# Miniprotein binders against q9ydz1: the designs that were tried, part 19

Target 1, 329 residues: q9ydz1
Amino acid sequence: MVQGLPGEFEDYLYRVIASLYRYAERLVVVDYPSSPTRRSIDLIVSLPGSRVVLIKAIYDASLISKKEVEELSAVANSLGVSAVIIAERMGREDLLTGVVYDRYGVNMVNLETFENFVSGREEVYVTRYKDIYTVSISSEKLREKRLEKGLSLGHLAYMLKTSRKSIYEYERGVMSPSVEKAEKLVDILGEEILEPIDILTSPRKPVSKRDFDKPEEALVGEKLLELGFKVSHAKRTVVDLVAGRSGEEGVGSRIMIVVKRSREGRERMMSRIMKGVKMGSILSSSLYAVVNREEKSLIKDIDYTKTIVKDVREFINDVSRGRVEENEE
Key: E = the ipSAE of ESMFold2; O = the ipSAE of OpenDDE; V2 = 0.75 times the mean of E and O plus 0.25 times the DockQ between their complexes.

## First folded at step 8 (miniprotein)

Design X4 (at its last look DockQ between E and O 0.66; V2 from the best seeds 0.00; counts 0 for: oily stretch 68-86 1.82, SAP 103.288 > 70)
Fold by ESMFold2, look of step 8:
Structure X4 (fold): chain B 329 residues (1-329), chain A 119 residues (1-119)
Amino acid sequence: as target 1 above (329 residues)
Amino acid sequence: SPEELEEAIERIYEAIRIVLEAFELEEQGRLEEAMEKYAEAVRILLEVLKELAKVLPRIDSEEERKAVLEVIEFLLEAIALYLEFVAELLKQLGKPEEAEELLREAEKVLDEIEEILRR
């Protein structure tokens, strides 16, 4: 399967969807923008254990840029959900089963690895770091087992054909051993030193400038930040802002917002609204459309039971009072 | 120039926060105080816009020029939006001619700046 054109990309995406149907409690396809190399999110799945994950699915991950991945990461971070890239290769390098790769701070695995992980069939221990493969170990158990065997840092370093400094760094958690070194460590100290990788982590929000297309979006985002939400601007998916607040048990802990983009016609905005409703449903949040009075005519045909429509002043006043989930006529 | 753009963006967020204060004041019925806040925010954005317009001809980098132009486009739209807030409040205060005069002034300034950027 070859990715890089819309038709060819859809074949791999369908393969990922077909595979994940067996394990997902819910699955939503996010196919906007239409170009697979210009969008940040392809799928949203809910897995058993209340784990929601945003997925970028692309056969060759070299075809997505830093900007797409940073948006995926920021959106997931702000919503308090996980993000992962599912791919079969990175340029000329095929992704190995059982290995976690990194793409701009987001975990990347091949489909088989993802299936094995979510099914509970296999844990993952190996990471590709720069140009070597390393193994995840527990620094605490490494030190405990070394001391149990009566080995000094220098003696263990000699056995591994490495430096005393390297062993010290393993025990401090600063460095992970190569696969070769880890195999020797397991032979000497036992498998208890291995630590499974959780590939479904919430990524750290990338450092970003305050980037936005429209003044209404900027006002909304700044107000939500003031109220303690994590907020991210998005340009490469169906929504324009996402916001989340940890520790909330109510329906309003996640907010997803669409505004009209520059040069956007009615058809495209309506398409984003409809797709955003689906995205919101899996996140247990309604879609909010923040538009000015002139722009309301562009969306008159929407289903107001599924989309909350406000202008910027109405939205900000309501969120200040805790009423963002009601439409005003 | 990158330092000037970062300063401009920080001043834009200052104006945003001032508008948010104006929204609160208006909700409390403190309309004259809200008007002062809206006007302060518009003045900040106009100053930033004029400063960036002066810097733009001296930028040689294509990427820096594109970044500055994107902020200028944002500023033009933000000024127009904030002036609509001002105009609506002036009508509530019973001063509709001042609202129309302010909007005409804003359109003149925006047209002048847009003409400069087109050249």
Scores: ipSAE 0.706, ipTM 0.890, lowest interface PAE 0.7, mean pLDDT 83
Fold by OpenDDE base, look of step 8:
Structure X4 (fold): chain B 329 residues (1-329), chain A 119 residues (1-119)
Amino acid sequence: as target 1 above (329 residues)
Amino acid sequence: SPEELEEAIERIYEAIRIVLEAFELEEQGRLEEAMEKYAEAVRILLEVLKELAKVLPRIDSEEERKAVLEVIEFLLEAIALYLEFVAELLKQLGKPEEAEELLREAEKVLDEIEEILRR
C-alpha cells in the first residue's frame, strides 16, 4: 500500500483549488476531518448556473475507500447536489482526458477533463465502467437520423456488423455503444447523435439507509425519514446528518445537523459548528446543532447568527410542526 | 447470524419509533402515557441487549464480533438517553428525588454491564 505522503495529497488538493478558483462563483474548503485520507468531501463549489458540487480530490483514486465514495454520494443525493471525484490516477493507470469513469457510482474525472467541462472548452462523450469504454449518444437523435436516412433497424445493424437488438437497445437508451461502434454510427449518421455527458449529474437515488451511530442521531434521522426527507449519515465530514426534501415548487429544504458527541469538548463542537456554517452558506442549508438540554445554555452564547441550537425533543417538535427555517437566501 | 443482527436492528428501530410517539405525547401534555412509552422502549432495548450478550461469546468472526459490539454500545447509550428522558418527566411531575434515584441506579447498572462486556 503506497501510503501517499501527506504532502502529495495537500499539493494535489492545492492544484485542484487553484484550478477551480478560476471558474467557481463560490468555493469552500472542507478541512474536517484533519486527515485528508479520512475525509469524504474536500471541496464544495458553486458553478455558473446555480450548480453546486461536492468534490473529493485525490491524486490516486485507488486510495479512496468504497465507504468514503458511498458517503459522498449519499450526502450529495440527500442535499440535491452533485458529487464528483477529481483524480489523476487509479493505481498504476493514469486517468485519460475526455473520459468519465465510474467509481462506486460517482463520476470520476481528471482535473483537465473537469476544467474543460466547466469552462465549456470541450464536451465529454466517453464513459468507462470497469474495463469497458462506451460512448454517450442521444437515443432520440440516433432514431431521428436513422429514419431521415431511410435506414431500417436491420439495415443499420448490418452496416455496423451487429444485431438488430443492439440498435434497438441503443434507441431505447438501455445500452451505449462501444467506441468502435459509435465511430461507425457517427460516420453513417453524423456527429449530431453524440450526447455530451453532464459530469455534474446527481448520483443515482440512494436508498436512505438507517445507519446512525448515536441514539440522538437515530431519533432525528428516523423522524426526518417519516416526514419524507432523504437522510444520510455522514461519518467523514463536519456534520453528522444531512437531510433534504423537494418542495412542490422545486424549492427544497436542506438541513445539516451537528449532533454533540458524548466525549466531545465544547471547543471541538464549536469548531465543527463554525465549519458547518461555512458549508451551509454555499449549500443554502439550515444548520442545526442538537445538544443536551444542559449544554444548550453553554452554546446559546454562540453568536453564530446562522446556527439553530436545539435539544433533540425541541428539534423533533419543530420539524414536526413544519418549522424548518428555510434559509431565505 | 447476519439475520439475527438484522432482527435486532429492527427491534431497536421499533423502540426508536416508540420514543418518537412519547415525544408527541409529551407535547400533548400526556406525561404519564409518555412515561409508559419510554419504559416500553427501554424494555425492548434491554431484551435485545440480553440476546446479543448471549450470542457474543459464540461469534468466531472478528468482523461480526465488532459489528455486534457496536450495536451493544449503541444500546447502552440509547438506554441511558431514554432514562434521562424519564428523569426529566419525573422532575416535571414534581418528583425530583425519584428522578435522581433513577439516574443513579441506571448509571450503576450500565457501568456493571460495560464491565461485563469488556471481559
Scores: ipSAE 0.639, ipTM 0.883, lowest interface PAE 0.8, mean pLDDT 86
ESMFold2 (binder alone), look of step 8: mean pLDDT 81; pTM 0.786

Design y1 (at its last look DockQ between E and O 0.80; V2 from the best seeds 0.70)
Fold by OpenDDE base, look of step 8:
Structure y1 (fold): chain B 329 residues (1-329), chain A 95 residues (1-95)
Amino acid sequence: as target 1 above (329 residues)
Amino acid sequence: SPEELEEAIERIYEAIRIVLEAFELEEQGRLEEAMEKYREAVRILEEVLKELEKVLPRIDSEEERKAVEEVIEFLREAIELYLEFVEELEKQLGE
């Protein structure tokens, strides 16, 4: 039992929320599951320029499981939004300001770095993967400035005490220089070779996994995959499935699905639906509740939430007919 | 083996696809054909379930055992759901 004091986690989440309220156009707190240490997503934030971000906030990132980060990444990818981890430390090591860390393929920064980025106060150039620090440089600008100075690949390599191959890999964007090499490159070629890191990059595209927990989820998920949606199963958030499809005009359909569990009481289902509606409002996504035919009559009173209540057959038939209610903005 | 579990999962998804075809048949008013498809899907899942139940006692890895137990639970719930679809059609055809 890693007794992380419940208080420290809640206090840190509140600190992150209080910070982000200064910069966010919209902010939704995802309070499901009730235990913060079991959530894949803590916040959804809309930033200026129509940038929506899923945030996991945790004081100590060593307490985040690989499965939670994979779910965060998968959900973000399926919805066509960004994901970020905000943390102060990784075990015994404090996260440095001005450094982007990799945590299981998702960008991780401290709160100060994130505030600096979203406010435009400071740009970030340094990435850490494991124990290796690298500096983000423009491969094009590196080549341009090298040629303007009349330097060959071999001459620049000699000046850096590195191989010609390393310089060639930098100019192809297949390798980033160490901090020490980047400093020397900036000294020789100027600061214009630096390329700011976009912290809000879309997570690496996971292949849609067929890892559905319920028969109804499997039917829904497989049909959405057949229709060309990216689908992700979500075990650690309010909704059970998320799906997204890019349209021709870049406005894609976003769908979130809550599947009723056989042992789930009406009140618990309603609570998840209401929380799903809050998530949907910031994600510009339709929310579906998939229920058994007998339960559909019990949940019809949810029409006030703009939640579409269907049985599994009705849902599949509706999506097959192209009746995905796209929330057109 | 991990390969046997992967093969079992592929057969489960074949049954899921058959059920999706059955939904299309129901929408076309081809209720008898839809009912046959649901019964076929149930049969496939029952075969996979029987195979996994035989393998489960031979799994020494606690992690692999848990994964197979999760699939067995899914199979039981899926069989129950697809049998409900059959019963619903039997009522419609008997009326």
Scores: ipSAE 0.675, ipTM 0.911, lowest interface PAE 0.7, mean pLDDT 86
Fold by ESMFold2, look of step 8:
Structure y1 (fold): chain B 329 residues (1-329), chain A 95 residues (1-95)
Amino acid sequence: as target 1 above (329 residues)
Amino acid sequence: SPEELEEAIERIYEAIRIVLEAFELEEQGRLEEAMEKYREAVRILEEVLKELEKVLPRIDSEEERKAVEEVIEFLREAIELYLEFVEELEKQLGE
């Protein structure tokens, strides 16, 4: 069944939320824009050990485009957090439990796999690569165990019914063995050669300067880039700009900004602000609203203790002189 | 074409950087220099806008047409904003 109907979208997202509630220290739902196939982030979770993960949850991952996934990746990269897609299928292909897939550079797993990983019940070792399933192995341990058993590259290749070049490349980390070859390697050398996959890695994708709606946002983004922030402009989530910078000694700063979008009414903008505040709280960052005088009347009902309101010149002057504060909640 | 749109976007970022320079000049009290920078940025955006408006009717692809239209809308808003900066400085200087 294809996730393109309202009930199916809602059912799967609720299933993911219900599952993750047991493991997350905090969970924030980001359901903006309202169309599940046009938004980049559905959930943000804080896991034990201060691991924050941006999640796209969709039953059939073929229903979301490259643009949405690239925004998810860019936002996560700029904020220095992890991103993952949770899905049950990709078009005609069902996602297998215990396997990590790739969708435009973002890790993709089914819900059971994610649950098993975050609960600590199961490690993940298998990746789908070029239409085959491969197993993550430690190049160092593979070589160590091969030598310990007195096996040459050629001897091990013979035992696996593969080439000497393949064994050499496994030991160099250039290639990963198929599941069938990995099972034989474990039978011969022991399970110590297996290397768990951390499915919660931070993506490293360049930001796009062409993905913005308002001139105020563009001025802010360019200034933050000049100051050494990683910056992402977003169109498919609650905020319009995110920025992150590692401070001296590894202390980070995070900035999140909302501006009024074209044709956006009061209800929609207030909804984005409220959801952006929750996103900021889980990231230990305040939400900034960069507005002009006319736009202030649209947002006069906000809680000013949770949202910092500036015009563009005021904001840029403040950040230029280092007057941007990190919030703790 | 994609290359023409990419060049237009780079010229837009040039104008953005000029406005950021104007903000710094204004903070330093160098108001005449800041005003000239705002006007320079406006000229760049007006040139880009004119070029894109000429190209728009020649685009067959719905995706390319929408992308160009979005940049045109951005340009109009940015020109309006930058001109407001100029007008505010003109008031200060003509007091």
Scores: ipSAE 0.660, ipTM 0.913, lowest interface PAE 0.9, mean pLDDT 84
ESMFold2 (binder alone), look of step 8: mean pLDDT 88; pTM 0.874

Design y2 (at its last look DockQ between E and O 0.89; V2 from the best seeds 0.73)
Fold by OpenDDE base, look of step 8:
Structure y2 (fold): chain B 329 residues (1-329), chain A 95 residues (1-95)
Amino acid sequence: as target 1 above (329 residues)
Amino acid sequence: SPEELEEAFERIYEAIRIVLEAFELEEQGRLEEAMEKYREAVRILEEVLKELEKVLPRIDSEEERKAVEEVIEFLREAIELYLEFVEELEKQLGE
């Protein structure tokens, strides 16, 4: 019995896909694992301006585990791409349009907010952390406009019924004003002080955790770390490892690795490879399949997939020699 | 203890590094030296495994117990893999 996805989840994911298809240059659905509540990445989207984003789409964000969000963030960071959560609610609370929420260090917005952002229809200025709403203000523009009006820090503080320290902290970017204070600042200084939030900010640097589940993954991961790659283990997506290195010329090498599982049948491995190839195409990344020597002969017929099939030793030797086949696309 | 688990991880990563060095030795054609490195890595992992197996019955926390069980499983699989590397080299040196 394929336990049917709760209809609500499939319906919401399809709604997100249908929305994003209008704005995306490329869209890849990451249909692995089969259970959405065990999947860290649902979509990969290429947006205009060469902006690639990993998306977790879920109707209720309270159902997302910390570990799934941490994996989403880690994978995005290792590949040098963005991550976002698209959700309609968090438990009993509906997500407000025009508000960026924080979910375990990843930006979370409703679908409408994301559509408005990617279409350029509306800029987003409001963040919510816990129960506190703050407005994004340019610290530089705030200072500039204050000085243009001939206002001292103390005078502006008096007008806002706040402390001189608060104004100073806004101008240093160490604190954002409340909505009420931001409205007063805009009334006094103009709208040019507002700084649009880039929803597609790179996730906060996860520390590369050396948490490899398999010996082959550990060898591959440690070698890539030694070579100066950012490496992330992915337990809840198609690929098992992702790695990225920034090149001197800004063209970074991206590697995705599928490690064969001892109990994984050929057909299942092939399915993961084919799904990995689809992910690789949008990420401009090389896809490696790491298999045992005995299994290499069984998988060599995969030449059709732009997948590099290696054993663990061959893989390590190839990457050590700088033979990371950069997909020169 | 968390400290004992951290020490176990350090030793596991040492063994992984030794195996990576062994791959470089194989590529250089230094097969005997590579085989010795694999055997060293196996010995380290067997020691860590034996230590963790002794500690496992003393862990009261179900969460910590599961974490240690996962490391024990990893160690067993790693030992098996590194022994396969030894056997492959023994075949090459015996031919």
Scores: ipSAE 0.626, ipTM 0.893, lowest interface PAE 0.8, mean pLDDT 86
Fold by ESMFold2, look of step 8:
Structure y2 (fold): chain B 329 residues (1-329), chain A 95 residues (1-95)
Amino acid sequence: as target 1 above (329 residues)
Amino acid sequence: SPEELEEAFERIYEAIRIVLEAFELEEQGRLEEAMEKYREAVRILEEVLKELEKVLPRIDSEEERKAVEEVIEFLREAIELYLEFVEELEKQLGE
């Protein structure tokens, strides 16, 4: 584990928040765990068009471990939402504006790129792939413009100083040209062949995590899997388990669970519950607190309209009968 | 070793499914059958715990030893939880 600099990380996060405040319909800060280098999610935003995005915001992305990104990816996948990393550099390398990078299957952009994208000021066309920069091309427009100019695959390949196979692969959408090749293509065929990248997509390599810490989590998680939910157990965010599945109209349902930890006092448990309620509200998801019977009285004065308190047996029986989804709204 | 942890998780998942069956039996009022299911799940976890405790001192890798210790802790907590389910049923049946 690499030691972080807490003040520096909070300054960058607030810079990201200040920038996105103008464009987000809703914004929730996830400040748990307290260490920025141990959190998988820093921010959740709802953007116009009902686009919910889980955001990891860190100045130097080399300080994010594979474990943090895998959890971000798993949570986003289970909830059916997007994930993005906002960073200014990766080790000694500064992230370029207008370029989409990859961090363990999650899109990574600098803040200026994200601002330009969400504000509509600039589209993004460039991805860094295997140490080269490639340009997003519409395979349909490429073929249309080539045929309009009367060019064969071989003729165009000659102009680009590349192979006929490469042009064929561009037109099939199997391969993206380098910046050099794309510049030549635009010179020949026009800018209409360029296709904007949607940086707010699902993680490319999502994972489900069955890495449960508590036996209550394990029982809940396995039951939800039996019921057809995508389930992820989380260790680096405010909730211990997230679950989601598609609904009848393609709109899914989402469940978020906090499980009381063995040595967790009332105040710590209540803090996680309250933060989880905020996270759930932006996701249109109910928060469940799974506690034992004796511990229910510890949280009696919580707002139960948004939090459902159960012991594990009650929860399992209710979800088996479909009662859990009735309370998500 | 990795194979021993994989086998342990297979048995843990089996115990979890047995407990989920016990919950269903309780809902149906079949309390003695549910109790037997909880006890079966406990026996499975106790066997896994014993096996992992036996191999723990033979593990050279610090990373692997830590992983096994985490599973052992999980097993102890799970056995305690499942026994609480048994105790609640015993109270109901003693009434």
Scores: ipSAE 0.719, ipTM 0.929, lowest interface PAE 0.8, mean pLDDT 84
ESMFold2 (binder alone), look of step 8: mean pLDDT 88; pTM 0.867

Design y3 (at its last look DockQ between E and O 0.88; V2 from the best seeds 0.73)
Fold by ESMFold2, look of step 8:
Structure y3 (fold): chain B 329 residues (1-329), chain A 95 residues (1-95)
Amino acid sequence: as target 1 above (329 residues)
Amino acid sequence: SPEELREAIERIYEAIRIVLEAFELEEQGRLEEAMEKYREAVRILEEVLKELEKVLPRIDSEEERKAVERVIEFLREAIELYLEFVEELEKQLGE
């Protein structure tokens, strides 16, 4: 008998949470939307060194679509944080420990690999794209050690049973060697040529995504773009819009917005606001709720120190004056 | 068609920029000019809405039809919102 799909997702998510709880300074579970395969983000974790990571946790990564990963990627990029997918399988294939996979521009690793990396127990050196396993090599160290040993490009190529062009490309950082070639390189030149992979990287996605659902959201998003923010409109998480930019003198700024939806009642709006506050707290970002003036007076029990309620015109005017960026100062 | 939807989206962005300009005019106290801008944005959206409603019955692809329907819904909500901006300005002018 096969366990029900929702239970399987929840069991794995709890396993990931239990593991990461030991290493995270803070951890927030994002449980909206309720379906695990429709959610772009399952966890937000702050790690030592103030590294914030958006995590999609799913046992079998083949069950999430490009849409979910693209949103994860766009949100992370707009907020200037890292994203990672933690999974054990991709269809029929188990993910190998110590290997970084790519899923639509987002790093994907199994849980053990992530634990080893964040604990400092093991570095990660191996990447897989499709059927090719390659090893991360320092181009500078490779050249230095080759010259130190008195080896020409041709001699090293002969020893590796590869072309002179391949060695040249390794030294230029254009190509990474296969695991087999890398093992030979290490045998010849020493392990100093290995370069650890930082699996906590920002995704490689353009952030000018204008797939907005609501007119208030569209006005806010376009204004923030005009002001130089990276902006993402989100459909698969608790907030509707995220924005970020590097501030004056390198200080970053992050904005998270919940927008009133058509036919959304007060209770549902309040629920999303409360969940968004949790997401914002770990991101050091205030949550803004954009509502009409009538709804503003009807919203009670909001913690105004953690949520700022505005109508669209108030928000646009404030952000134009820089007050939204500095709402906590 | 994809081109008709693309053209509609470009006109929506034009209306959005006009409303943002109206916000600026309103903040400067130029309320009559701001109101004219809001009304201009509404006229743009109404024209796009009319054109998309004309095209919708001719769409055979379910995927394309759903995309156009989503834009139509957006347009109706945007027109309502922009008219609320006009209404708010009318209150200020009557003060």
Scores: ipSAE 0.705, ipTM 0.923, lowest interface PAE 0.9, mean pLDDT 84
Fold by OpenDDE base, look of step 8:
Structure y3 (fold): chain B 329 residues (1-329), chain A 95 residues (1-95)
Amino acid sequence: as target 1 above (329 residues)
Amino acid sequence: SPEELREAIERIYEAIRIVLEAFELEEQGRLEEAMEKYREAVRILEEVLKELEKVLPRIDSEEERKAVERVIEFLREAIELYLEFVEELEKQLGE
């Protein structure tokens, strides 16, 4: 018995999928683990302009754990892609349209805000961190327009009933104004000072954590770290490790690795590999299956998948020789 | 202590690096040297395991206890894996 998701979650995920299908070039549903409340990534979407996004879709964002958001962020960062949370609520509070929320360092928006953004219908300027609303202002345009008006830092500060330091911090981009202060700045300097928020900004660089659950994962992960890859362990998605290295020419090598679990049956591993292939297709990532020597013979019959099956030694030797088979798509 | 667990983790990563060096030695055809490196890694992990098993009964925090139990499980699986690497080389050298 697949314990049915609370009907609200399945319905909401389907609503998000149906919405994004109108704007996406490609969309992959990540149906692993089977419980969405234990899944870090629900969707992978390719948007126009080669923008790939990892999406967590949840009706109530209070139900998403810090660890799931941290994993979403870490995976996105390692692969050099964006992450976003799409949610309608956070506990008893509805998410406002036109506001970008911070949820454990990942941007969170409601579906309407995301649709407006990806369609280019409406730009987003307001951020919320905890209970504080701020407006995104171009530090350069703020300074430019202030100087065009012949206003000193002190004079503009006086007009806003704020400190000279606050204006200076806005012009350095180290502080964003409150809604009230931003309204006054727009009234004085014009709307050209507003800077649209890119909701699809890459998460801040997490430090690659050495948090491997298995000896094989630890060997693979440590070697990839030595080779200058960003590595993230993924406990709540199809793949076990993700790695990425920025190349000189822009799109660096992306690797996803399925490591066989000691208690994992062949059928379950095959299911993960097949789902990993679907993820790899949209991420332009090579998929490796790392297995023991005995299992390699059993999995080699997977000639139908763009999956590279290696034992741990073969994998380490191949990556050491620079034989990261980039999926030439 | 959190410091003892951190030190144990650092020693585990030292053993992992030794195993990665052993893979390079195998690739170079230096099988005897690789085998000795695997044995060294196993020795390090067995020492860490014995230390953690002695500390485990003294941990009052359930959260810390579960953290140490996870590391002990990892150590047992790693020792088993690295011993398999030794046995594979022993077969190749005995042939």
Scores: ipSAE 0.659, ipTM 0.907, lowest interface PAE 0.7, mean pLDDT 86
ESMFold2 (binder alone), look of step 8: mean pLDDT 88; pTM 0.874

## First folded at step 9 (miniprotein)

Design r0
Fold by ESMFold2-Fast, scan of step 9:
Structure r0 (fold): chain B 329 residues (1-329), chain A 95 residues (1-95)
Amino acid sequence: as target 1 above (329 residues)
Amino acid sequence: SPEELEEAIERIYEAIRIVLEAFYLEEQGRLEEAMEKYREAVRILEEVLKELEKVLPRIDSEEERKAVERVIEFLREAIELYLEFVEELEKQLGE
């Protein structure tokens, strides 16, 4: 048992943390909300090569819903960072090592696959999507090796016991072969046709403009959208809004916002702000607390150098005038 | 229906954009114009609230009913917030 991380769900999270400690340059544990099945994000890691990854870690991925995964996806997309789910099973099915699975548009791998990928020990070539296993190939290398061996599209199709159209579609990069067909292609053309998969991609999920639950969030969100930010509302993590915008030369601006939730006491608000400071640091993001006059008195024990406290009008006027702070390291 | 709820949400975002315009006017010291914009936004939201409250009892789907209830709660909070902005400007104008 880890101090401050008790329970069966936290036992798997601890195993993931222990593994990532070997490879991550920086690691932040996101332990809010307290329920593991209600959290969209469990870990944020900075990997070599300036790769920041939002991680959902859960032993059985069937225990999280579309809502948790969609929030993980939307937050990652808005911040311009990668997202991955690390799990060992999906209901009755165990995740196979060396296979990347799709879970509501987010890449999902088991811990061994993640370790092998980030360590450089083993490449990933196999995807599973809608119960179909396919192998990643280089369409350019496939065509090159086919021509080098003097094979026509029809000749290769005959050897694979498939259609000429299938080979044509493989070479166009619009279709990937099954494991069986890929094994035969490798036997004929060599392993050079295989293309390793980058499992750490940024999800391209559309951001919902209608998922705000507070009027202050809607005002802030709409203004940030007008200014060209990608904005996501969050209910299943420390912050309430995240926003990102590409800057000059690819340098971006990132903003995270905490707003008092309905019937939320001082203790929970302060806890979320303190955890938000840690998230802001690893994400190189500004952290704002958008509060009314009463709420300012509730949060007076914070580090104002790490959290920018504004009311909603002050925030909107500041961002409208280009006073968005970038916390770049 | 989902389409009717989507239309209601579009009208809500129209009111939100009017409030953002009021913030800009208020920052420029154009307080009377800002107040009129806040009142216009409240009027829109009150109309949407009345329409949704009227249809709520007729919704058979539990999922659709909960969605409409969430929008009604949002509307009540937004109206309260915008009326607070109006009250603050009334005090500044001596009204």
Scores: ipSAE 0.611, ipTM 0.892, lowest interface PAE 1.6, mean pLDDT 85

